# VHH binders against q96fz2, part 37

Target 1, 269 residues: q96fz2
Amino acid sequence: CGRTSCHLPRDVLTRACAYQDRRGQQRLPEWRDPDKYCPSYNKSPQSNSPVLLSRLHFEKDADSSERIIAPMRWGLVPSWFKESDPSKLQFNTTNCRSDTVMEKRSFKVPLGKGRRCVVLADGFYEWQRCQGTNQRQPYFIYFPQIKTEKSGSIGAADSPENWEKVWDNWRLLTMAGIFDCWEPPEGGDVLYSYTIITVDSCKGLSDIHHRMPAILDGEEAVSKWLDFGEVSTQEALKLIHPTENITFHAVSSVVNNSRNNTPECLAPV

## First folded at step 1 (VHH)

Design p1 (framework vhh_ozoralizumab_d1)
Fold by ESMFold2-Fast, scan of step 1:
Formats: C-alpha cells, sequence, structure tokens
Structure p1 (fold): chain B 269 residues (1-269), chain A 122 residues (1-122)
C-alpha cells in the first residue's frame, strides 16, 4: 500500500472516529497539530496522514484506551537515523511486512515501545497489471459501506444518529501502523512518522495485487491495537492478518499522477 | 538548539507569592508537555507540576496542590508557575523541563533550563 485517499474535512473525519473508552464513555479523539491535516483524494509516501494513537504516548497517567488523532509523515524514520534529512533514508519504510516485523530493527524497536497507531483513510489504491500492455488498471479499495437507517442499523451500536448522518455513512479504513519518533541532529521538533503493516492479499484482492495492508476490522481490533498499556506486543500481533471484508471498484487513470487531487480519483469507471 | 530560560525567582517571606516564567526556544513549544521541577539544598529533583501540550490538564503533588498553578501561553512560547502561600520548605532551585520524546508511558524530561532560585525565609 503506497497510495490512499483521506479527503474528509477535519470535523467530519473526527466524528467518523467516535469511539468508547475502557469505561464505556463515548468520545471523540483529541487532535494534535490539527493544522497539519490536509484532506486529499491522492496521498503518497512522505505526505502527512491522520493516525489514531493512545493518549498515554503524550500524557502521563492517561487512560491508555483514550485516543489522540495526529498527522504523521508516511514513511517511518527510525529514531537511530543519523542523517539530517529524512528523505536521505536508503531503504523504503512506507510498508512493513508482517512476516519480518520482529526481525527488522527499524520496526522491532518502536513496536517494543508500544508505538502502534491506526492509519486512517477513505480507502487505498492498487494498480493491477493489464495483460499484453505496460498499462495498469487502478482500483479503489475500501470497507463495504452499508446504508444505515436509524431503525435496525448495524455497526452503529450506541452511536447517536447525528454521527451517522455526518459521516455520510462512510466507514473509514483502519490500517495497522507502527510509528517512531526521530529527533533532528541539529535539534528542533521531533518528527513522528509511520509505516503501514502489510500482509498477503486475501482471495478477493489476489487478482489485483499480491499484498494488502493489515486492516483492523472493527472497534475491538482497533482498541486492542492502540492500547499498548494493556495489550502486549505479542497479543497485538495476533490482530495482523488478511481480511476478506473489503470491496473495490476500478477508477480512472487520473489517480496515477499523485498531484491530481480531485473526486475523479476515486469515482467508478 | 533547545533552550529553556527561567526567571522570576527571589527571596520572599513565608506566606508570600512569586510568579516564575520560562521562555522556550529551538522547538515547537505547543507540541510538548512541560514540567516544573525543583531541587532543594542537599536533595534530589522533585516534580512540582505538569501541564499537557494543549494546557487542557494539569497535575500537582500534594505538597503544592492548591498553592501552585502551572499555566502556558503557546503563542508566546512561555510556561508559568504561580506560587502562593510559600513555605520555607519550598526553598529550591526551580527548573522548567520539556517532556521526553523517548518513551511511550515514560515520565522523564529530556531538556531543562538552568533554573531560578526561590528562597522562602523569614
Amino acid sequence: as target 1 above (269 residues)
Amino acid sequence: EVQLVESGGGLVQPGGSLRLSCAASGFTFSRYAMYWVRQAPGKGLEWVSEITYSGSKTKYPDSVKGRFTISRDNAKNTLYLQMNSLRPEDTAVYYCARDSYYGSGSYTFDYRGQGTLVTVSS
């Protein structure tokens, strides 16, 4: 996974992330650096994307089940990186393979510190090779979207009807990520950056691409991945596996150029 | 370069008040939780107050609760400590400190200023 859409206005995105803490209280995640959030239909590595992470990463004695939403740089810069310019990193940290996450120092170290995050997107893009040409067919891949009605709606337990309306009934894609904190050698602001964990594609995606992001399907999985205060690395890694609970449709070549940032990027062809 | 510069210390009578300030530079102040810590003569560092990066939550040990108030002005990159009803045991060098980025769940700071002396004496 190397391209996503995350276009919702900040307030709509925030409401789409409504959740319950460990005490059962309904909450919205609190923003950190909200001015760095830039909605886009076409997000590429090195840009900032919103992620969820535990409040305990920022506040002593915080309830680890409470959530912060923060923009982070896509492309993990390890804490031990010695160059002054993160773009000089010689290896690609856009994605982290689930099968080698405990073998690679760049990922094992932050994972051991509980630096787990949930990467938010409308969905992600993949390019399918077309037989007999060098052209590739792009697809937009996302959670199945269910029309919610106030009576008998599923997947909206204890959510006010107003939240469902504000979301346009869009269920955000929630991908398992690992983040790290890097301090520039010259001093200054610590950089927060993330990688998306990848797994083998499910049967439904196998004809499009051989890999997919590790998707956390549902609030229980999201809560356990984020709650590094109560859920060990070993237990959290049990959540990392392919899912069949996804859908997709073909999109136009407009999305191919990452500079294009319009609704046409995810419109069905 | 990260720099924290404290000011406002001095000699006060028991029951008096002082307001400490800390000017921060070399980093984005609004992204970090901040602390006031103190060191009394012959003792180790003692946590005195903390404030979240947004200023939404503060904490104090029982020894100063109700007497000291931490606050911040993110637009001015300045941290404050209002100290009321001062006692002789509050005599210490007071340091402004930036929360550590090292640890999820860590209760450490990575930078502190040079300190400002507060002496409470009759």
Scores: ipSAE 0.000, ipTM 0.216, lowest interface PAE 13.5, mean pLDDT 83

Design p10 (framework vhh_ozoralizumab_d1)
Fold by ESMFold2-Fast, scan of step 1:
Structure p10 (fold): chain B 269 residues (1-269), chain A 121 residues (1-121)
Amino acid sequence: as target 1 above (269 residues)
Amino acid sequence: EVQLVESGGGLVQPGGSLRLSCAASGFTFSRYAMYWVRQAPGKGLEWVSEITYSGSKTKYPDSVKGRFTISRDNAKNTLYLQMNSLRPEDTAVYYCAKDYSGHYYTPFDYRGQGTLVTVSS
């Protein structure tokens, strides 16, 4: 997973993240650095994306089931990184393989500190190799959506006007992430950055790509992944596996250029 | 580089008051819980107060509860400690402290130079 869409306006995104705390109280996540959120249909590594994380990371004795939403840099910069420019990091930390996460220092250390986050997106993009050629077909991959509670699910055949209307009730893709905090050696703001955990593709996606992000399907999985105050690393890692509860449709080559940031990037062809 | 600069210490008589300040730079102050810790002559570090990143909650040990008040001004990147009803036992160097990782269990990794508070007649 190397490209996503996260285009919802801040208020729509916030409502899409409504949740219940441990006491059953309905809540919206509280924003940190909301001004750093930049909606886009075509997010690439090194850009900022919104993530959910436990309030307990910022506030001692906070209820660990309460959530913060914050923009973080995609591409984890380890806390031990000694150079002044994060772009100089020699390792690609855009994704983290689930099978080696406890063996790689860059990921094991923040995971041991409970630095788990949920990466938010409308969906993600993958490029399918066409048999016998070097041509690739891009796909937009996302949770199954309900157009309205009365109408049922959205299909690939839906009109552009129907797509516009569903954003108000869009079910965001919730991907398991690990973040770290890097303090510049020469001073400046702490950099929060994340990686997306990846797993083997499910049966439904195997024809498109051999890997997929670890998707947390439903509020129970999301809550357990975030709640590092109550859920151990060992228990949280049991949530990391492929899911079949995913859908997709082919999109045009407009998405190929990461500078293109329009609705056409995810529109069905 | 993270910098914490404490000020406001001095000599005060028992029962008196002092207000300590800490000017923070080199990190996004509003995103971190902040602490006051002290070290009395010949003793180890003692935690005396903490405040959440937003300022919504504060916590104190019984030794200072009801006498000390921690507060912060996120617009000015400044942490405060209002100390009332001071006792000779409060004599110490007071340090402003930040958790390195933003994780609640991390030790107080960053401290300033400290400001000396002497409570004596």
Scores: ipSAE 0.000, ipTM 0.117, lowest interface PAE 19.6, mean pLDDT 84

Design p11 (framework vhh_ozoralizumab_d1)
Fold by ESMFold2-Fast, scan of step 1:
Structure p11 (fold): chain B 269 residues (1-269), chain A 122 residues (1-122)
Amino acid sequence: as target 1 above (269 residues)
Amino acid sequence: EVQLVESGGGLVQPGGSLRLSCAASGFTFSRYAMYWVRQAPGKGLEWVSEITYSGSKTKYPDSVKGRFTISRDNAKNTLYLQMNSLRPEDTAVYYCARETYGSYFSSAFDIRGQGTLVTVSS
């Protein structure tokens, strides 16, 4: 997973993240640095994306089931990185393979500190390799959505009003991530950055791409992944596996260029 | 632009009271823990109070505990320090500071304002 869409306005995104804490109290996640959230239909590595993480990461005595939402840089910069410029990191940390996560120091160390997060997106993009040609077909991949009278469908020829309504009740894709905190050696603000854990693709997605993000399907999985105060690393890793509960449709080549940031990037063709 | 503007300092007699204010702008005030820190003449910075982003918890060092009260008004983006029973030893420039992004089980803060001078003398 190397390209996502996360375009919802901040207030719509916040409501889409409504949850229950350990006591069953209905809550919205509290924002950190909301001004760093930049909605986009076409997010690439090194850009910021919103993630959910436990409040306990920021408040020593907080209830670990309470959630913060914060923008973080996509592309994990390990806490031990010694250079001044994160772009000089010698290896790609956009994704982290589930099968080697406990073998790689860059991921094992923050995972041992409970630095688990849930990466939020409308969905993600993958490019299908076609045998016999150099052309690839992009697909937008997302959770199945519940149809409502107000939202309509996102199919071709829908009015602009109907397209706007679909997002009010959109079920966000929730991907398992690991984050770390890096302090620049020469001073400056602490950088939060994340990686998306990847697994083998499910049967339904195997014709599009051989890998997929580790998707946390439902609030129980999301809660257990985030709650590092109650759920050990070993128990949390049991949540990391392929899921069949996804859908997709082909999209225009407009998405290929990361500079393009319009609804056409995810529209069915 | 992130701005913190302190006010309310002045000359006060020992045993007197002062209320300091800090007007915050350029960031979402309600999302940050806030601190008051001071620097006495010829000395280093000393932490004097902290308050969580929601205002639900506060902390003080023994030197000011029971005499100083930190509070916040998130609707007005304003931090306060009520100082009672002031002593000559409280003479210092007082700064408000916000937590740095990325605090994890350790306090860190960012001083942005010019400070406000509090002088306690007869």
Scores: ipSAE 0.000, ipTM 0.150, lowest interface PAE 14.1, mean pLDDT 83

Design p12 (framework vhh_ozoralizumab_d1)
Fold by ESMFold2-Fast, scan of step 1:
Structure p12 (fold): chain B 269 residues (1-269), chain A 122 residues (1-122)
Amino acid sequence: as target 1 above (269 residues)
Amino acid sequence: EVQLVESGGGLVQPGGSLRLSCAASGFTFSRYAMYWVRQAPGKGLEWVSEITYSGSKTKYPDSVKGRFTISRDNAKNTLYLQMNSLRPEDTAVYYCAKVEYSGTYYSPFDYRGQGTLVTVSS
């Protein structure tokens, strides 16, 4: 997973993250650093994306089931990194393989500290290799959606006007992530950065790409992944597996250039 | 095991009213948001109403807003849908639903009952 869409305005995104805490109380996640949230149809590594994490990471006595939403840098910078410029990290931490997560120091250490997060997106993009050419076909991959004002679910055959209206009630993609906190050696603000855990593709996606993000399908999975105060690392890792509850459609090559940030990036072709 | 049992459907003439009920068991009803969804013949699931765990907030799509009212009785573990000014296009199987995500809906819903048929015709 190396490209996502997360374009919702902050208020719409916040409402899409409504949840119930352990006591059954309806809540919206509280924002941390909301001014760092930059909506885009075409998010690449090193940009900031919104993540959910437990309030207990920021408040010593908080209920671990309560949620914060915060923008974090995509591309995990380990707490032990000693250079002054995180862009000079010698290895790629955009994704973290589920099968080796407990073997890699960069991921094992923050995971042991309970630094689990849920990475939010409208959906993600993957590029299918076209046989006999160097061209690749991009696809937008997302949770199945329900249509509210007209009968049926949203799909590739729906008009552009129907796609425009769907965003008010969009079910966000919820991907399992690990984050870390890095203090610049020369001083400055603590950097929060994350990686997306990846698994083998499900059958439905195998013809597009051989890997997929670990998707947390439903609020029970999301809450267990986030709640590091009650759910151990071993129990949380049982949530990390391929899912079939996913849909997709082909999109225009406009998405190929990460500087293109328009609705055309995710529109069906 | 989560169980949801809908009732109250039937044949009604255009402009008529029906009250649907859903008896919930197998979970702490008072701690979950609840939903009504419907499926017309040959169509997919359509969301028709949402209510918070306490009953303090409700949501409706424009197609039923002002005509349908969702309510709940947490002491009786029962969800209700009052349907007024019914139209032929309201003909569908109506399902009581519980989802893992609260405040946002999607298809399919994680838990729903057997459904109750509402037919609006003359």
Scores: ipSAE 0.000, ipTM 0.116, lowest interface PAE 18.1, mean pLDDT 83

Design p13 (framework vhh_ozoralizumab_d1)
Fold by ESMFold2-Fast, scan of step 1:
Structure p13 (fold): chain B 269 residues (1-269), chain A 121 residues (1-121)
Amino acid sequence: as target 1 above (269 residues)
Amino acid sequence: EVQLVESGGGLVQPGGSLRLSCAASGFTFSRYAMYWVRQAPGKGLEWVSEITYSGSKTKYPDSVKGRFTISRDNAKNTLYLQMNSLRPEDTAVYYCARDHTYYSGYLMDVRGQGTLVTVSS
């Protein structure tokens, strides 16, 4: 998983993350560093993406079922990294394989500290390899969206008004992540950065790509992954597996250039 | 190139039947929910029927429930609308539409050119 879309305005994104705490109270996640959130249709590694994590990571006596939403850098910088520039990290931490997560120091250590997060996206992109050609077909991959009972007029996708309505009730993709905290050696703000855990593709995606992000399908899975105060590392890792509850459509080559940041990146072709 | 091509429209007497077909090409038909919409002369678009990507569930407005049946053949990339007990009020251009993959309401992502159904004596 190397490219995502997460373009919702902050207020829309926040409402899309409404949840119930352990007592069954309806809540919205509280923002940390909201000014660092940069919405985009075409997010690549090293950019910031919003993640959910337990409030207990920030407040000693917080209820571990309460959620913070914070932008974090995509590409985990381990706490032990000693260079002054995170971009000089010599190994790729964009993704973390589920089968080796407990073998790799960069991931094992933050997991042991309960540093689990849920990475939010509209969906993610993958490029289907075609035999005998340099052409690759990009696909936008996302949760099935629930259809509202028809009320009123039928819209057309070519209308700006109707495109905006697409996102009002969008079910965000919720991917299992691991984060870490890095303190710059020469001082400055702590850097929060994350990696996305990957698994073997489900049957539905096997013709597009051989790997997929570990998707947490539904609030029970999301709650258990985030709640490091009540759910052990061993128990949480049982949530990491492929899901068939996913859909996709082909998109145009506009998405290929990571600098293109328009609705055309995820529009069906 | 994504295309939807409707056929089967024509002139029919009240109480008669017609079967509309829609040939889909340029996309993975079996991955999309589909619906039929119609536009009567001088009126807006009206949703007529909806079918899930697998064909397991269908939905109809009260105006056509019990008279119209939507179906699909994913092996042939074809959508159908069986219209029975036709009424003069069913006179309209009928459009095959691909559901917007990620919109919760009824939004035409792709629509065909339509096929005219005239119900008259």
Scores: ipSAE 0.000, ipTM 0.268, lowest interface PAE 11.0, mean pLDDT 85

Design p14 (framework vhh_ozoralizumab_d1)
Fold by ESMFold2-Fast, scan of step 1:
Structure p14 (fold): chain B 269 residues (1-269), chain A 121 residues (1-121)
Amino acid sequence: as target 1 above (269 residues)
Amino acid sequence: EVQLVESGGGLVQPGGSLRLSCAASGFTFSRYAMYWVRQAPGKGLEWVSEITYSGSKTKYPDSVKGRFTISRDNAKNTLYLQMNSLRPEDTAVYYCAKTYDSGWYTYFDYRGQGTLVTVSS
């Protein structure tokens, strides 16, 4: 996964993340650095995306089932990185293969510290190689959405009014991530950055691409991945596998250029 | 901040040669795989060459293999495409494109304004 859409206004995004803590109390995640959230239909690596993580990462005695939502840089900068400029990192840390996550120091170390997060998106984009040409066909890939009288359809959204109906009750894609904290050697704010764990594609996506993000399907999977205070690394990794509970449609080449940030990026063609 | 500026295009006769250049700025050029892609009039984008961040490996589609050579100068933050034995079918706007070095992550993150190559008599 190398490109996502995460365009919801902050208040809509927050409500979409409503959850129950361990005691069954309904909660909204508490924001950290909400001013750094930049909605976009076309988010590339090095941009910030909202992630969910356990409150226990920020408060020593916090309930590990309580959630923070925070923008983090896409492209994990390991805590041990010694250069002053994160762009000088030699390794691509946009994605982390599930089969080698325990072998790569950049991922194994933060995973051992419980630095698990859930990466939020409307959906993600993948490029299918076309037979007989070297062109690639982009697809927008997302959770099946609940169809209601009021919700509207992404395929029928042709005006701002209709687009609003699509997004009001959109089920966000929840991808398993690992994050790390990097302190700039010259001083400044701690940088929080993440990688998305990837798995072999499911049968439904195999014709589009051979890899997919590790999707956490449902609140039980999300809560177990986040709760590093109660769920060990070994137990959490059992949640990392392909899912068939996914849908998609072809989109125009407008999405190819990450500078394009309009609803046209995810509209069906 | 990220900028890719292509140059070197022009009108050339069939069988001729051109060398395209791409000046990169706003990112650490030596950390990224680079691509040349093209768009012929009325057609979609077509990938024409790929080079790893170090320059150790290159890839080409059969349509240009043996005729085109991609190279890079990491000290100068410049990408090149040497095009030999040009054909009318090579007429297109050529774009320099950046992506990450994950291997399977093969979409184009950025591309420049392009440089027009016209192959005709």
Scores: ipSAE 0.000, ipTM 0.117, lowest interface PAE 19.8, mean pLDDT 83

Design p15 (framework vhh_ozoralizumab_d1)
Fold by ESMFold2-Fast, scan of step 1:
Structure p15 (fold): chain B 269 residues (1-269), chain A 122 residues (1-122)
Amino acid sequence: as target 1 above (269 residues)
Amino acid sequence: EVQLVESGGGLVQPGGSLRLSCAASGFTFSRYAMYWVRQAPGKGLEWVSEITYSGSKTKYPDSVKGRFTISRDNAKNTLYLQMNSLRPEDTAVYYCARGDYSTLYYGPFDYRGQGTLVTVSS
């Protein structure tokens, strides 16, 4: 997972993240650095994306089930990185393999500190290898969306004009992430950055790509992943597995260029 | 370069008031929990107050609760401590301190200013 869409206006995104704390109280996540949120149909590594994380990371004695929403850099910069420019990091931390996460120092250490987050997106993109050519077919992959007056999930047959209206009540994709905090050695702003945990693709996605993000399907999984005050690393990692509860459709090559940021990037073709 | 510069200390009579300020620079002030701590002559550091990064929660020890108020102005990168009904036992050097960005416990603060002296005496 190397490209996502997260284009909802801040208020719509916030309402899409409504949740219940452990006492059963209905809540909206509180924003941190809201001005750094930049909606886009085409987010690449090194850009900022919104993540959910426990309030307990920022406030002593906070209820660990309460949530903060914050923009973080995609591409984890470890807290021990000693160079001045994080773009000079020698290894790729865009994704973290689930099978080796506890063996890699860059990921094991923040996990030990409870630095789990849920990465939010409309969906993600993957490129399928096509027979007899070096061209790749991009697909937009997302949770099945409910149609109240129609049966079934949103399909590839819908017109581009119809997609302009589907964002009301869109179910956001919720991906398991790990974050870390890096303080520049010469001073300046602390950088919050994340990686997306990846697993083997499910049967439904195997013809598109061999890997997929670890998707947290439903509020119980999301709550347990975020709640580092009550859920140990060992228990949280049991939530990391492939899911079949996803759908997809082919999109145009417009998405290939990460500078393109229009609804055409995710419209069915 | 992270800097915290306290001001507003001075000599005040018992029952008086003082407002301390802390000017922060070299980091994104709005991302950090902040603390006031003090050190009386011949004693160790004592926690006085804390405030979350957003200002949504504050906490005080019983010794100052109801008399001291911590606040912050994230637009001005400034932390404040309003001290009312001052007592001789409040005499101390007061320090502004930055919390860890993932503050889970009172103890972990990574930067402290040079301090400002508050003397409560007749």
Scores: ipSAE 0.000, ipTM 0.179, lowest interface PAE 16.2, mean pLDDT 84

Design p16 (framework vhh_ozoralizumab_d1)
Fold by ESMFold2-Fast, scan of step 1:
Structure p16 (fold): chain B 269 residues (1-269), chain A 122 residues (1-122)
Amino acid sequence: as target 1 above (269 residues)
Amino acid sequence: EVQLVESGGGLVQPGGSLRLSCAASGFTFSRYAMYWVRQAPGKGLEWVSEITYSGSKTKYPDSVKGRFTISRDNAKNTLYLQMNSLRPEDTAVYYCAKDFTSYYGQSYFDYRGQGTLVTVSS
């Protein structure tokens, strides 16, 4: 997973993240650094994306079931990194393999501190290798959506007004992530950065790509992954597996260039 | 489906009183903070009052404090606004409102009813 769409305006995104806390109360996540949220149809590594994490990471006595939403840099910078420039990391931390997460110091240390997050997206993109050619076919991959008279569908959106209807009730993709906090050696603001855990592709995606993000399907999975105060690392890792509850459609080559940021990036072809 | 139905609006002279009601359905009323908001002709939405799910705490802006009283009857799924000492500036469409979240103080007014018109004029 190396490219996503997360374009919803902040208010719409916040409402799409409505949840129930341990007391059974309906809540919206509270924002940290909302000004760093940059909506885009075409998000690449090193850009900021919104993640959900437990309030307990920020407030000592907080209810661990309460959620914060915060933009974080895609590409985990370990807390122990000692150079001044995070781009100088010698290894790629955009994704973290589920099978080796406890063997890699960059991931096992923050995981041991409960630094689990849920990475939010409209969906993600993958490029299918086409037999006999050097060309690849991009696909937009996302949760099955509930169809209503008002919401419409991606395939039926012909104008800006129709596109707004598609997104009003969009079910966001919720991917399992690990984050860390890095303090620049020479001073400056703490950098929050994340990696997306990856698993083997499900049968439905195997023809498109051999790996997929670890998707947390439903509120029970999301809640358990986030709640590091009550759910141990061992128990949380049981949530990390492929899912078949996913859909996709082919998109145009417009998405190939990460500088292109328009609805055309995810429109069906 | 969340449904909020306001009633009790009408024409009243300055200094008069009106009691607004809001019938709520489609959610567990007793678990949500509730709000009254209004919109005067040609103006934006203005928050008028709020009440916790149990009714133990209420809050008002200075413009209506001491004149308006919000209350609720959880057994009847009904929200009320008692308006006293009405002024021409109180002329507006009044909406019963609920947030998506049950948390008191969010004040997004995600769900609003059709509204009830209050006209304060001689």
Scores: ipSAE 0.000, ipTM 0.098, lowest interface PAE 20.3, mean pLDDT 85

Design p2 (framework vhh_ozoralizumab_d1)
Fold by ESMFold2-Fast, scan of step 1:
Structure p2 (fold): chain B 269 residues (1-269), chain A 121 residues (1-121)
Amino acid sequence: as target 1 above (269 residues)
Amino acid sequence: EVQLVESGGGLVQPGGSLRLSCAASGFTFSRYAMYWVRQAPGKGLEWVSEITYSGSKTKYPDSVKGRFTISRDNAKNTLYLQMNSLRPEDTAVYYCAKDLYSSTGYYFDYRGQGTLVTVSS
């Protein structure tokens, strides 16, 4: 997972993240650095994306079940990085393999600190290799959605006009992430950056790509991944596995260029 | 200012028991995971036990599992380590550590003065 869509306006995104804390109270996550949120249909590594994380990361006496939403840089910059420019990091930290996460210092250290986050997206893109050509077919991959006019999920059979109405009640994709905090050696603001944990593709996605993000399907999984005050690293890692509760449709080559940021990027072809 | 004060160490025969205590102040104790770590003479630091902020989960390495029990009293801001069936190799200075990091990170921020445990015949 190297490309996502996260285009919802801030207020719509916030409402889509409604949750219950440990006391059973309905809440909306509180924003940190909301001005850094840049909605787009075509998000690439090094751009900022919204993530959910426990309030306890920012307030030492906070309830660990309460959530903050914050934009973070996609591409984890380890806390130990000594250069002044994070773009000079030699390692690709866009994704973190689930099978080696405890072996790589860049990921093991922040995991040990409880720095787990949930990466939010409308969905993600993958490119399928096509036989007999060097062209790849892009797909938009997302949670099954409830149709507004009929009970059921949206799909390739729906018209492009109907797609514009689904965003009001869109179920956001919730991916397991690890973040870290980097303090520039010369001083300045702390940089928060994240990586997406990846697993082997489920059966339903195996014809498109061999890897997929670790998706946290449902509120129980999301809550346990975020709650580093009550859920140990070992227990949280049990949530990391392929999921079959996913759908997709083919999209046009417009999405191939990360500079293209229009609804055409995710519209069915 | 964060303060951690360990107590309860001493000389004990092999097979004996000791209970260590750590009195915490200067931070909201009930919001932090706590650790016991030890340092044997001439050796490095070794993680001994971990407890979550609520006390709902504990972890131990195989070397002490079944013999040591970590617990906490959030109302009294106190951390405990019950040590049973002590062995000569348990001889070390034991430190109380506060940190929000799991045992997989082996990081601790504010260590106390330590308390010496000697297991000898």
Scores: ipSAE 0.000, ipTM 0.114, lowest interface PAE 19.7, mean pLDDT 83

